# VH-VL binders against q9vne2r244to415, part 7

Target 1, 172 residues: q9vne2r244to415
Amino acid sequence: KLHKAQASQEAKRELQQALIDDINDEKPYNEITSDIKDFSQRTNIPDHEIIVIIWSTIMSLGEWNKKEELVTDQAVRHLKNYCPLLQAFASTDRSELALILKVQEFCYENMNFMKAFQKIILLFYKTEVLSEEIILRWYKEGHSNKGKMHFLEQMRKFVEWLQSAEEESESE

## First folded at step 4 (VH-VL)

Design t29 (framework fv_socazolimab)
Fold by ESMFold2-Fast, scan of step 4:
Structure t29 (fold): chain C 172 residues (1-172), chain A 120 residues (1-120), chain B 109 residues (1-109)
Amino acid sequence: as target 1 above (172 residues)
Amino acid sequence: EVQLVESGAEVKKPGSSVKVSCKASGYTFSSYAISWVRQAPGQGLEWMGGIIPIFGTANYAQKFQGRVTITADESTSTAYMELSSLRSEDTAVYYCARDYEGWFGEMDVWGQGTTVTVSS
Amino acid sequence: QSALTQPASVSGSLGQSVTISCTGSSSDVGGYNYVSWYQQHPGKAPNLMIYDVSKRSGVSNRFSGSKSGNTASLTISGLQAEDEADYYCSSYAGSNTYVFGGGTKLTVL
């Protein structure tokens, strides 16, 4: 059991390093996606775990500003570069939920990112990384206890917008 | 430096329209909401509406619905507020303001204000 | 009808404390934790003082905000001459819309 856990952890570290290498080599996203799919096939790592590794790797590449107002803009700008890669592994409701929960955890554990959560989720919605369905499910049922009241309140206005989009005809 | 710069003062006739611009700099324009707030001489602040440029969605106060149009041009980092069917009661200073959290209401950066005078 | 109620004027002496109230309904102040306070000096644009009911926007710790039911309050302790200004509350009112209070003129005696 210990050996199985050790082998799984080593495979995830190898995947993370391969992803860093591909990014440093400036490979196109379709080639990076193919490399990751190859690793997934050999190691049997599912998409909902791969998307978390991709998120963690991307965030590890940033040199983050300590000022709350500046880090939010920096994070959105940084993440825009990787939305096609994240989308390739946001193939199931489970992988989308895993991503939103990991973003919530990251923002909670890094105080300067406490206000970044809503804008990151908005970016992922706009780029089709996260669907309306999973965002609403997270809001109602699938949220982590880490910063629960804070992040639910932060998303309240966006959720109201999602729910009103079909009812408002004069919006532009 | 984060700043909002508004267009210059306007003098308009009753029944005409005015379009005020608000140019943003020093931050990621598309990610923050822009609100428009007016203040008639000696009166209080009045929220007119706002827009989040990345979504292209504007929301308006009921009093101004049908008379106000708020738009944003992401390529020039500029928001606009157009008010039609002007009357003397529309004489006011018009402010644009950035919403701090990228949603409406926490207005941390303000333009200098644009004076609009409606007179015959 | 969604406009928030503030006293027209409040006065206090140097070094004292004053509290300005902002009363709405369950559809704005009572229903949400999105109350902001703005300070406006004559001829100037407003400055954000408090947001999310009680969070300071880089201003002196002499300024504090609170809320009980349908009423939000701004408290200014250790009054200084430069605190003399108009103060406005604002609240989220649902559907991505906001309302302002009528404003309170603070006179520092």
Scores: ipSAE 0.014, ipTM 0.583, lowest interface PAE 6.9, mean pLDDT 86

Design t3 (framework fv_socazolimab)
Fold by ESMFold2-Fast, scan of step 4:
Structure t3 (fold): chain C 172 residues (1-172), chain A 120 residues (1-120), chain B 109 residues (1-109)
Amino acid sequence: as target 1 above (172 residues)
Amino acid sequence: EVQLVESGAEVKKPGSSVKVSCKASGGTFSSYAISWVRQAPGQGLEWMGGIIPIFGTANYAQKFQGRVTITADESTSTAYMELSSLRSEDTAVYYCARDYEGWFGYMDVWGQGTTVTVSS
Amino acid sequence: QSALTQPASVSGSLGQSVTISCTGSSSDVGGYNYVSWYQQHPGKAPNLMIYDVSKRSGVSNRFSGSKSGNTASLTISGLQAEDEADYYCSSYAGSNTYVFGGGTKLTVL
């Protein structure tokens, strides 16, 4: 229903604004996490939608350089500060997959970020926001058609490394 | 936790090349950046370059561009630094180091250092 | 590649505080928040003390880092004999490259 869809959109805007306010007030991340969890319980918005709102809000706070190499470093630096917050809502396979798909979409729609995808995903892997299992699932079956061939090629070596670690572990 | 073990001391003639190895053990190698940093006797630290093995790309300090090559072999968890056209000024201890949180230039684990002496 | 300027030496008495400066330009220290500090004892490899301008790498709370404009600073409070060492700053310099400062010899009197 349109009524339900409209209420959901208003709730998501409310969450985004509350998150911006909390960040500007320099609240500790455990308090921000608590505020968002309370919001999720009140509105019944699931974690796989919450994590996407957190991602979009964090990216909206940056003033991005137009040069590909400079924006990649800038984005990784900026995102590193918010990995604990993202991890708190990466509670299910669905949440992790939703995040990687939104990162793909963002990088595709913002041309200066086309080369940033691999490093952002590696950052999230290193900080335990994204699991090996979900990155491999995205590579094999979790398709967004937006820049698909470009991002698959960008991730090829990293995925090969993940698979080699898997095969080595199974052999031992 | 990773440990880095470097190859043994080298004595080289001017104009030759040296290739120093850095083997990682005890942890994940490929997703961490490995930097090469040298120190001439009684002098300061100098960053030469680094590699993130899973990305396959190396970056070099301008001073060493065209003279240094940094590579990695993920199958043996070993990084290499090759320096060509050696001069007496290249006499130094050469360190490899792992970035603390992946590739932000924060070198938390260091090799023991390889002494390279260039005899004039 | 920009060089970072550190004082060649600093000294302090046991229990005192000392500050070591690291001055660059807008192309390194001033342009980025990727500053680290290393402690090196004679004959040893360096140890990471501070990263991310002000975060400690598991070292004592006596060590702190800060940055203002083009200058980063390492402050050591409650000086102890084992703090006597060489200290180096490092900064991101753009294009996936890094630079070191010239180093500062700390003498604990």
Scores: ipSAE 0.008, ipTM 0.534, lowest interface PAE 8.1, mean pLDDT 85

Design t30 (framework fv_socazolimab)
Fold by ESMFold2-Fast, scan of step 4:
Formats: structure tokens, C-alpha cells, sequence
Structure t30 (fold): chain C 172 residues (1-172), chain A 120 residues (1-120), chain B 109 residues (1-109)
């Protein structure tokens, strides 16, 4: 069990390094996606774990501003470049949920990002990385205790906006 | 910190169109809602519509449906409001404003206002 | 007519308190907790005072907001000369739209 967990952790570290190398080599995102899918197939790492590794790797490449307002804008600009890559592995509800939970955890553990959560989720919604359905599920079910009330309060208006947009889209 | 700077005053004839710009500087432009609010001389505030630039989606008050178009250019951090088929009752100060922390019209930063006069 | 009803004017003496009401329906004030209050001095753009019914936007603690049913209220305590202004309430009204009240002229006597 321990040995298997360690082997899986080494594979994840290998994927992270390969992704960093591909980005530094300025490979097109379709080629990076192909490389990652090949790696996933060879190592049996599922998409819901791959997407978390991609997120963590992308965030590790940024040099983040200490000011909350400036870091939010910086993060949105940085992440926009990688949305096609994230979208390629947001193939299931499980992958989308894994991503939103990891974003929540990151923002909680990095204090200058506490106010960035809503804007990052907005970006992922706009770029079709996250669906309305999974954002609403996350909101209703409160899957993580890390900063739970803070992030639910931050998302309340966005969630109501999503619900209003859905009502207007209905043919009723 | 964040500032909104609107284009200059306009004098227009009835039946024409006007396009007002609102340039954001400092802070985040793309993920904040930008609303357009007008105020006729001696009258109250009236919400016309708004846009979230990163979404590209604009919403309009029913009164202005078909006459107002709100757009945004992320590359220049500029929002636009175009009002067509102008009438004398469209004479007003037009404000752009940024939503404080959401999308429900809680506007913390306002432009200086653009006076639009519709005459003759 | 405005969707939200405010008194046209209120007045109070220096150091006293005044309350301005904002009455709507279950489709705006009563249905949502997204009521904001704006202060406007002559010739100036509005300033956000209160949002989310009762949260202050960095303004003096003399300003407070509340809501009961379809009516929101702005209370200003310890009135000062610079409080003399027009005050507007605003509420989310569904369908991604917002409405303003007609405004209230506050006179500080």
C-alpha cells in the first residue's frame, strides 16, 4: 500500500517535470496534451489526478504578487494561457470537481489568493473548463472544510447569477 | 487605485447614435462587471445595463432593449455603451461603474460621467 | 415611477439620527440580499455606502443598513453637515438586472 503510493507519487512528480519541460520548450498545447495523455495511459493515472497535477504545475510557474488585488489579476492572466490544456482533462464531473476543490485548497493555503477564488472560477466557467452543473454541485454539497464558509460567501452572488442565467435560457 | 475615465461630452441630434467609452486603469478589468447608469437633469439614477468583460455577455434593462449595446475590449481595458435612436429625453449624464465584489450592481468605482445632450 | 419607493426628502439636526426607507417587492428587495445604498453630492458621481444590505464599503460606522421583508433601511447616526446629499437604494431584481429607488434628499438642519 505504502510502496504503491510512493510509486504513484514518483509518477506524478515525473509528469510534473515533463510538463514543465514541454512548456519551457514552447510546445503547442495540442502536443503537450498528446504527451500527457500518452503518459496517463502508460502510468494508469486517471484524468481527475492529471488535471490536479496540471493545475499545481501551472501555479508553480508563477511568481506571485503579495498584494491581493494585484495577484488576482496576475493569476487570471497567467491561467488564461493554460485553459485549453486544463479543458482537455476536464472530461468528467469527477475531474471538474477535483479541480475546483484543489483551487479552493490553494487559495486557502496562500493568503494573498483568498479573494482570487471567485475570479479563477469565473475564468474556468467562461473558458468551459468548469461547467455550471459542477460549480452548483460544489456550492450545494460543500465538499471541502478548508475556508468553506469564506469561499461559499464569496461565490454566493456568482451562483445566484448562474441560476438566473439558467432560468433565462429556459424556454418556459 | 482603480480608476474609470469616460470620454468627453457629446451633443447629438434626435435620431442619431452616441457611443461613450470607459477606460479602466489600475486593478482588474476583465473579471469585474462594468455597469452603465444614467441620470437625466434633476432626476434619479437609472441602470441601463452591464457587462462582464471576460464573459463577453451583456445584460440590459428592459426599457433600453434594442436601443443600447454594451461591449468591452480587454486589450485596451475599455468598456463602451452605444445608445441609438436618440430622443430629447435621453439627455443625461452617463456613468460607467465597476461592481464591488460581484455581479449584482454594487458599484464602488465610478467614472466622472459623460454629458450627452440631444437637441434640435 | 421607480421600482423601489423612497421618501422624496428627510431632514435631521446635527448629531441626530435619520432613517431612509426603500420599499420594493418579493421580486427585488424581499427576494434577495443584494441591496446597496449610494450617496451623491451635487455635481458628483455616486459613492457606494452600503452593499449586501448591511455591509459598509469603507464608510463611517455612523452608516448602517438593514432589511425587513420588502423594506430596506439606511440609518445615519450622529448627523454631520457633509451628510447632506441625495441617497439612492438599489436592488438586484432578477434576470441579471438591477433597479434603483427614486432617491431621497437629506437636509441637515
Amino acid sequence: as target 1 above (172 residues)
Amino acid sequence: EVQLVESGAEVKKPGSSVKVSCKASGGTFRSYAISWVRQAPGQGLEWMGGIIPIFGTANYAQKFQGRVTITADESTSTAYMELSSLRSEDTAVYYCARDYEGWFGEMDVWGQGTTVTVSS
Amino acid sequence: QSALTQPASVSGSLGQSVTISCTGSSSDVGGYNYVSWYQQHPGKAPNLMIYDVSKRSGVSNRFSGSKSGNTASLTISGLQAEDEADYYCSSYAGSNTYVFGGGTKLTVL
Scores: ipSAE 0.008, ipTM 0.505, lowest interface PAE 8.9, mean pLDDT 84

Design t31 (framework fv_socazolimab)
Fold by ESMFold2-Fast, scan of step 4:
Structure t31 (fold): chain C 172 residues (1-172), chain A 120 residues (1-120), chain B 109 residues (1-109)
Amino acid sequence: as target 1 above (172 residues)
Amino acid sequence: EVQLVESGAEVKKPGSSVKVSCKASGGTFSDYAISWVRQAPGQGLEWMGGIIPIFGTANYAQKFQGRVTITADESTSTAYMELSSLRSEDTAVYYCARDYEGWFGEMDVWGQGTTVTVSS
Amino acid sequence: QSALTQPASVSGSLGQSVTISCTGSSSDVGGYNYVSWYQQHPGKAPNLMIYDVSKRSGVSNRFSGSKSGNTASLTISGLQAEDEADYYCSSYAGSNTYVFGGGTKLTVL
């Protein structure tokens, strides 16, 4: 393959701009999804890279409150509008893990989002963007030490609930 | 495009430490993770550990925990691997390798390797 | 000792197919979908061939990967002289760590 990183970096910038344009034009999410899938097929950018670009783009569109409690609810309301789009590209374990790791990174690097992680992950679980399997894998193992103890503690109750539900439906 | 250039061969005495460098050129240093993999003469590949420079976090294989330290300096686009308490069994070629987009074991760019010989 | 078991050697004739196995446990190959395959020519650094079990890293369609239970496989069809090399599997092993197989020497007859 010819210099994959350089080629994909230029294509990623095009995807981000196209996504911004589609959102500004208020296109319905199924048209946005179709545009991105066509782009993915043309450029061979895998879903695990696309989902991260989608996440970064939608977060860049928000004007965020500086208070932790207010920004968490603001972010959840904002992200609800894009869950179908994210779900369309959460096709592999790698895509889901890439997303949860980028959410962790974002929340760690933006101080006012430190307490938002759990609620964002819960939203993604309820909208089927993230599976029980990958959330439990992240919790058990993790791939990032950025705020690890803090985010693991935030997720403790939710993980206990997931494990309780898993016991009741093991045959699925 | 990313190229990884490792430091030169070293000869060390048992009980000493060695620090190998891996300098990235081309591309953005923070866009990828760096793993360290060694290969003893006539033997297979062995993962030692790695670092995600943008996170500043390193992870180590159990066998090397306590003896290996992996660091990165984004200002010079250089990753380092330091191995202490050297034994003759540590004689090997040490590679650094890039995993673009994070820690999934997709090491698509490798350094040329650094030969470390541990002898009295 | 390598964590993943590969045959020490395999051989095949020009134009034929060969398959190399990589056997682990539920803690690595069987538990995750992060299996990669590397090709190493004598005196050279490894080259990534396959990642995520079955995805090609810019290499020929002659190379394919698969997994069943605790065993991953690399299949090379239409063998060519330049395919002669050592092949290593690698898998995620939990806790942000990775393990390699012992390697397989492929001889093209």
Scores: ipSAE 0.007, ipTM 0.471, lowest interface PAE 15.1, mean pLDDT 84

Design t32 (framework fv_socazolimab)
Fold by ESMFold2-Fast, scan of step 4:
Structure t32 (fold): chain C 172 residues (1-172), chain A 120 residues (1-120), chain B 109 residues (1-109)
Amino acid sequence: as target 1 above (172 residues)
Amino acid sequence: EVQLVESGAEVKKPGSSVKVSCKASGYTFSTYTISWVRQAPGQGLEWMGGIIPIFGTANYAQKFQGRVTITADESTSTAYMELSSLRSEDTAVYYCARDYEGWFGEMDVWGQGTTVTVSS
Amino acid sequence: QSALTQPASVSGSLGQSVTISCTGSSSDVGGYNYVSWYQQHPGKAPNLMIYDVSKRSGVSNRFSGSKSGNTASLTISGLQAEDEADYYCSSYAGSNTYVFGGGTKLTVL
């Protein structure tokens, strides 16, 4: 007999392993997306939890350089390959916010990634994984306590640009 | 229509400097990398450096470090490449190019090229 | 001097295939999956053909790219007269820098 919390944790590990297997089998992104959606339907895991598992799995596939100046480019180039997969589960404001918060947490907890945050967020903005609206919401009110001032300062110029652009999203 | 338009041809004396401009239109200038690539007569392409306008930080090929300065003016959507201490071997066509999706080396849109001739 | 080694010239007959190699090191071609190929006709700016080793930039499926170890390759099948041009490879080289190959002149016989 497993508790609901233990069953949910086991389901998330099962999803991570299935994703690793699909990537290693070189499945097309539409098939990987279909497999994950089938899993989500079966286990009732919502998109805002799925996208965090996808992020964590993708990052687990990289062999990361220990130097800040090298790991940033390595990470951005690695992540570019998986943006279509991330976008498939970034369909709600909640899932986009969950992703940016998890990226912030990852960069904080892995010291060599401390300067990588802004370039990863720029990549996700350019590939339409993250919307202007959610990046601005994160900046104003949705940021994590982990490295808060450091990551807000990294994003300052980007946020100022978003706010001054003609395509700036409407604020709530 | 996405395009890059470079400034006109230049004739310079050895030891002087040249500054070439690259005016962008039809896309979000600030978030794409602008690279500068030169080609001497009958020779191959040579990457000089690039800049992401929104961050204002430029990266340079080691060969040009100390002689080249790349800048961008977001208000005019214009990138600049200034090369100092000119020598005859700097005679080349200078191109600006947009790197698609940032800084991945996918130079999908190129300027028409600016001929710089260094002669006495 | 170029950072990446390409043959100076290659040739092929109409309708046949040619392959152009681009050899670097573990610090560029071998270390990253960010190889691009450019086509340049006389008097024109380069045109992006292939990026990310094997992805086409809106060009004909006659153009394909691949990589093995420190060597990337551009293969052009069903050669046509308009394919006659100079071809350059480029690769990410670390620290937000890029390097080009010396270029290959393709002659279509």
Scores: ipSAE 0.013, ipTM 0.575, lowest interface PAE 7.6, mean pLDDT 86

Design t33 (framework fv_socazolimab)
Fold by ESMFold2-Fast, scan of step 4:
Order: sequence, then structure tokens, then C-alpha cells
Structure t33 (fold): chain C 172 residues (1-172), chain A 120 residues (1-120), chain B 109 residues (1-109)
Amino acid sequence: as target 1 above (172 residues)
Amino acid sequence: EVQLVESGAEVKKPGSSVKVSCKASGGTFSSYAISWVRQAPGQGLEWMGGIIPIWGTANYAQKFQGRVTITADESTSTAYMELSSLRSEDTAVYYCARDYEGWFGEMDVWGQGTTVTVSS
Amino acid sequence: QSALTQPASVSGSLGQSVTISCTGSSSDVGGYNYVSWYQQHPGKAPNLMIYDVSKRSGVSNRFSGSKSGNTASLTISGLQAEDEADYYCSSYAGSNTYVFGGGTKLTVL
């Protein structure tokens, strides 16, 4: 009897709660990943929606400092622990793009994170959550209009470096 | 495995400047912080400043502000530390060090050190 | 003067445990969880032992770190002769700057 959209929203809430429970139970990230993949198969929620839920859940668990510099370092440290989990669901260009757009939106909506965007994106690049291809696509083409000029300027030097580096292979 | 190789020992006169180099090999240079730490004979470690090459911005300890300049050349994977207006108390071993996986002061890879002697 | 206060020396016998303190302020040790510990043998560059207050940098489980308020501590259990060295704490101090403690000479008796 539930409309399809309502059923999908309920499944997403179930995933968020399951993730919170796994984290509170201090499960290792490989077990958390397995739990989420099982959930994905049961509910048919695609990776580009799962990665956004993982991001939002992880960020909801932090008690964030009000000072820009302190919150930036706090956020990067917090997120570093969950990069393997995010990477497991960064399976397509769409998933990577969804994540970068959600990070941009979060940093825009939370003023103390306005200067954190570049460090978070750099962390995700270093941990292979985000590829150079999708970062460049975001920069040149499709991206959220929320704080666009500010975030493009933050990323300018990083993007110039990516463009000058040798093409990165997915393999070692 | 990342290695940091520093330039050779220097003997300088008071009032002059010294520029020490630190070349990185085997790994990513641009996105890690490179710090400069000195140690006077028989004394402790003292952080002077650091740079994140990809951003080209350097940060300095207040004691050295105005006397130290830290730069990086990404094309050669080399960081530099220039200290001006040298005094005898600047006689020390100067180390460069890489910040582990980021910018948290986790200096996991160190250069071999460059001895700078300031003598009149 | 060093920004962080450490005892100049500490001593322990083979097989015993020792603790080295590192005291700062709310602007460094007390305000952040980015405390590192370095071991330095004579004539050598420092080696990272502990980072993020308590995480080991590939070193023996005999080394552990902790923090309470403005004071961080390095504890070395089961002392061995090779542990004899100088130990330095370091803390993030804000604005992408770092400070070191004065160093502690560990003597293994």
C-alpha cells in the first residue's frame, strides 16, 4: 500500500539506522561493508544513493567545533577512519559525483566547514574514494551552484596539479 | 617508500643567509606537508615551519617569522628552507620531515639532517 | 624555552615501566588530539613512535600513549637497553603550526 517513493525513503532510513548501529557496535569496516552490501541487494538501492547515506551518517556522528580551522582538522581525522567504507561504494562515476556534490552542499550549509572542502576532497583523492577524472569533471562541468565560486577557487591549485600530473592508473 | 635527501653541510658567517634543500623520492610529494625542524648541539627539537607544496602556502613558528622562508618546487619534488640574518645561535642540524598521510604533524619520514655552522 | 614541558630525564631498570609526561595548554595538547612522540638515538634523525595521542607508528606494543587534560604521556613497558634515547613530544598548536617539548633523556639501568 505504500507509494514506491515512500517505500524507498523508508529503506534509506533503515540503512542509516543499521549503519549507526554497526558503528556503535564497533564493527570492523569490512563487516560494516558486508552488511551494507547485503542491504543493497535486498532493497535495490544503487551505490550512488548508498554513498550519500554513508557520508550523511558519518557526518551526523560528529560533534563539530565552531571554529573553521579546528573543525577542518577534526572532520578530516574523523572521515579518514571511514574512507575504506566510502571507497567500497565509489563504484561508478555517478557515485563519485554524488559524493562530491553532497560534500559541497554540506560545506556550504555549515558555514564553519566553508574552508574544509578542499581538505576533504584531497583526503578522498589520496584514499582513492574520488578519482582525478571525476574531480576534473566536477570542476569543469557539472557541479552544485551552492557556493560555486568559493569552492572552485579553493580547488584551483589542486586541479592545476591534477592536470599537470602523469595520468593515474587504477592499478599499482 | 619515500626518502628525503637534504643538501650538504654549510659554514656561514653571521649576518648571512643559508638555503637548505630537501629532495623527496619514491612517493607523492605535492599533497603532503613538509616541515623543517632544527636541533642545536646538545639541545632539543624546534619546529620552524612547514609547507604544503600543492597549495604553495607556508606556515612559520612565531620565533622565525620574518627570518625564515619555506618554498617548494613541485617539478623537482624539492622543498627549501632559507634562514636569513644568521647568528651563532642558529648553529644546528636542520631536518626536513614529511607529515604522515596529511597535515597533522605526524612526521614519519625524516631527512638525514644538514649541519649549519655559523662562525665569526 | 620549549612550548611543552617534559622532565629533563627519567630512569628505569631493565624490564620495568617508565612514563614520560608532556604538559602544554588548551591551545595545544589540551585543545587537540594531535600529539606525537619521537625517539632519537645519538647522531640520528628522530623516529616517529606514537601519533594521534595513542596510535603506534609500527613500533612495539611496549610503547603506549595517552592524554588527560593538558598533559600527554608516553609509557614504555618492559624496558630494554635499546630504549635508552631522547624522547620528544610534539603537538599541533593551531593554524597549521606545531610545537615540541624540551625532550626527556631516558636512562635504562
Scores: ipSAE 0.009, ipTM 0.495, lowest interface PAE 11.1, mean pLDDT 84

Design t34 (framework fv_socazolimab)
Fold by ESMFold2-Fast, scan of step 4:
Structure t34 (fold): chain C 172 residues (1-172), chain A 120 residues (1-120), chain B 109 residues (1-109)
Amino acid sequence: as target 1 above (172 residues)
Amino acid sequence: EVQLVESGAEVKKPGSSVKVSCKASGGTFSSYAISWVRQAPGQGLEWMGGIIPLFGTANYAQKFQGRVTITADESTSTAYMELSSLRSEDTAVYYCARDYEGWFGEMDVWGQGTTVTVSS
Amino acid sequence: QSALTQPASVSGSLGQSVTISCTGSSSDVGGYNYVSWYQQHPGKAPNLMIYDVSKRSGVSNRFSGSKSGNTASLTISGLQAEDEADYYCSSYAGSNTYVFGGGTKLTVL
């Protein structure tokens, strides 16, 4: 039990370092994706854990502005570069939900990002990293306790837009 | 710091169209909503519509539906508002404003305004 | 869809308090916690004063927002000469649309 946990933790650290190396070497995203998929097959790490490692690694590479009003745009510009990579591992409902919960946790634990959550989710929706279905599921039932009411309130208008866009696009 | 700079004053004939631009500087464009608000001489503020550049999808006030088109170009950090079938009552100052928090309505930074005069 | 109703004008004396109301319906003010207040001086663009009744923009402590049912209120305490301006409320009205109130001219003196 402990032995398996230790092996899994070492594999995750190895993946994070390999990803950092690939990014520093400026590898094309299709090659980075291939490298990670090969790693996943050898270590049996599922996509819902890989996407969280990718998110955490990408965020660790940023030099973040301390001003709340500036960090949101900085984060969106930084993350746009990695959306194809994140999308490659957003293959299941579980992977998408794991990502949104990790973004919520990150924004809660980093005060300058408290108001960035909505715009990061908007980016991931626009780039097809996160589906409408999973965003609505998170809003209804899948959110963590960390800043729950704050992030639900922040997302209320966006969720209303998602529901309104569906009605307006359909002749209902 | 962030600034919104609007295009210059316009004088238009009834039935024509006008396209006003709003250029953001300071790199806070793509993730924020940009609203367009007009004010006729001696009248109040009137929300026309807005866009979040990340989506490219605009939302419009009912009164302007079918006459206004709001677009954005992320590469130039510029939003546009085009109003067609101009009438004398469209004479107004047209403002762009960014919405930092929420979807629309928390407009914390405003352009200087563009005067559009529709003369017969 | 919904019009927001403000008094056309209010007056107050230096150092006193004044309250400006903004009345809508359950489809805007009553349904949402997204009422904002803007100050506009002649010839200038509006300035955001209050962007949420529960969250303030960091403007002077003399300005406060509140909401009860379908009515939002802006209260200005310790009136100063520079407070003389037009004040507008706005509210989220659903489907990513916003509405403004008709505006209130505040006269000091």
Scores: ipSAE 0.045, ipTM 0.624, lowest interface PAE 6.0, mean pLDDT 83

Design t35 (framework fv_socazolimab)
Fold by ESMFold2-Fast, scan of step 4:
Structure t35 (fold): chain C 172 residues (1-172), chain A 120 residues (1-120), chain B 109 residues (1-109)
Amino acid sequence: as target 1 above (172 residues)
Amino acid sequence: EVQLVESGAEVKKPGSSVKVSCKASGGTFSSYAISWVRQAPGQGLEWMGGIIPMFGTANYAQKFQGRVTITADESTSTAYMELSSLRSEDTAVYYCARDYEGWFGEMDVWGQGTTVTVSS
Amino acid sequence: QSALTQPASVSGSLGQSVTISCTGSSSDVGGYNYVSWYQQHPGKAPNLMIYDVSKRSGVSNRFSGSKSGNTASLTISGLQAEDEADYYCSSYAGSNTYVFGGGTKLTVL
């Protein structure tokens, strides 16, 4: 049990380092995606774990402003550049849900990001990293207790907007 | 923190087009939406359309669909509104405005307005 | 013509309160909770007072908003001379579009 956990942690650190190296080498995103898919095949790490590692690695590359308003804008600008990479591993409901939950955890654990959650999720929706279906499922079923009421309230307007847009599309 | 500065007054002939610019300073341009709202002399406010620069998405009021084009250039933090086939009834002050939070039509910062006069 | 109906004018005395109505339909005010109120002084750009029906945009607590069915209301208490202005409501109208009311001229006497 312990040895399996240690091996899994080693593999995750190896993936993070490989991703950092690829970014520093300025590889195009299709090559980075290929490298990560090869790693996934060799290590049997599924997409829903890979996408979380990609998120954590990308966030580790930023030097974050301590002011809540400024860090939100900084994070959105930074993340926009990596949306094609995240999208490549958002292939299943499980990977999309894993990403939302990890973003929620990150924003909860980093107080200056508490108000950044909605804008990050909105970015991922518009770039097709996250689907409307999974965002609505997360909102309605709410599994994580970390900042639950805060993040549900933060997302309320966006979810209502999604639901109103869907109604209009079906009424056309 | 955020300011919106619009281009100068224009005098146009009927049938021509006008393109008004709105330059944002302070804050991150991509983090909010920009709406265009006009006001004819002595009349009320009229929403024309808006753009979310980060997503490249523009939406238009039905009355202006096909005659208005709203664009944004993130590299210069500038939004544009182009109105074609001008008529005398297009004489108005044209405002750009920032959506306050959440992209839902809360316009908290406004440009100074651009007067467009259509005369013959 | 304006999509949302407001009275053309309303008046009140210093220190008293006034209410301005904004009436739409189920496809705008009645269907969504995204109503905003704007104040406009002569020759100036509008200023956001209220958003999300009842939330203040950093303005005095003398300004409050509410909604019942297809009608939203802006209430201004403790009227001051500087409150004299035009007031506009707006609402989300579906399909990522927004509409304004015709505006109400407030006179403080």
Scores: ipSAE 0.008, ipTM 0.511, lowest interface PAE 9.2, mean pLDDT 85

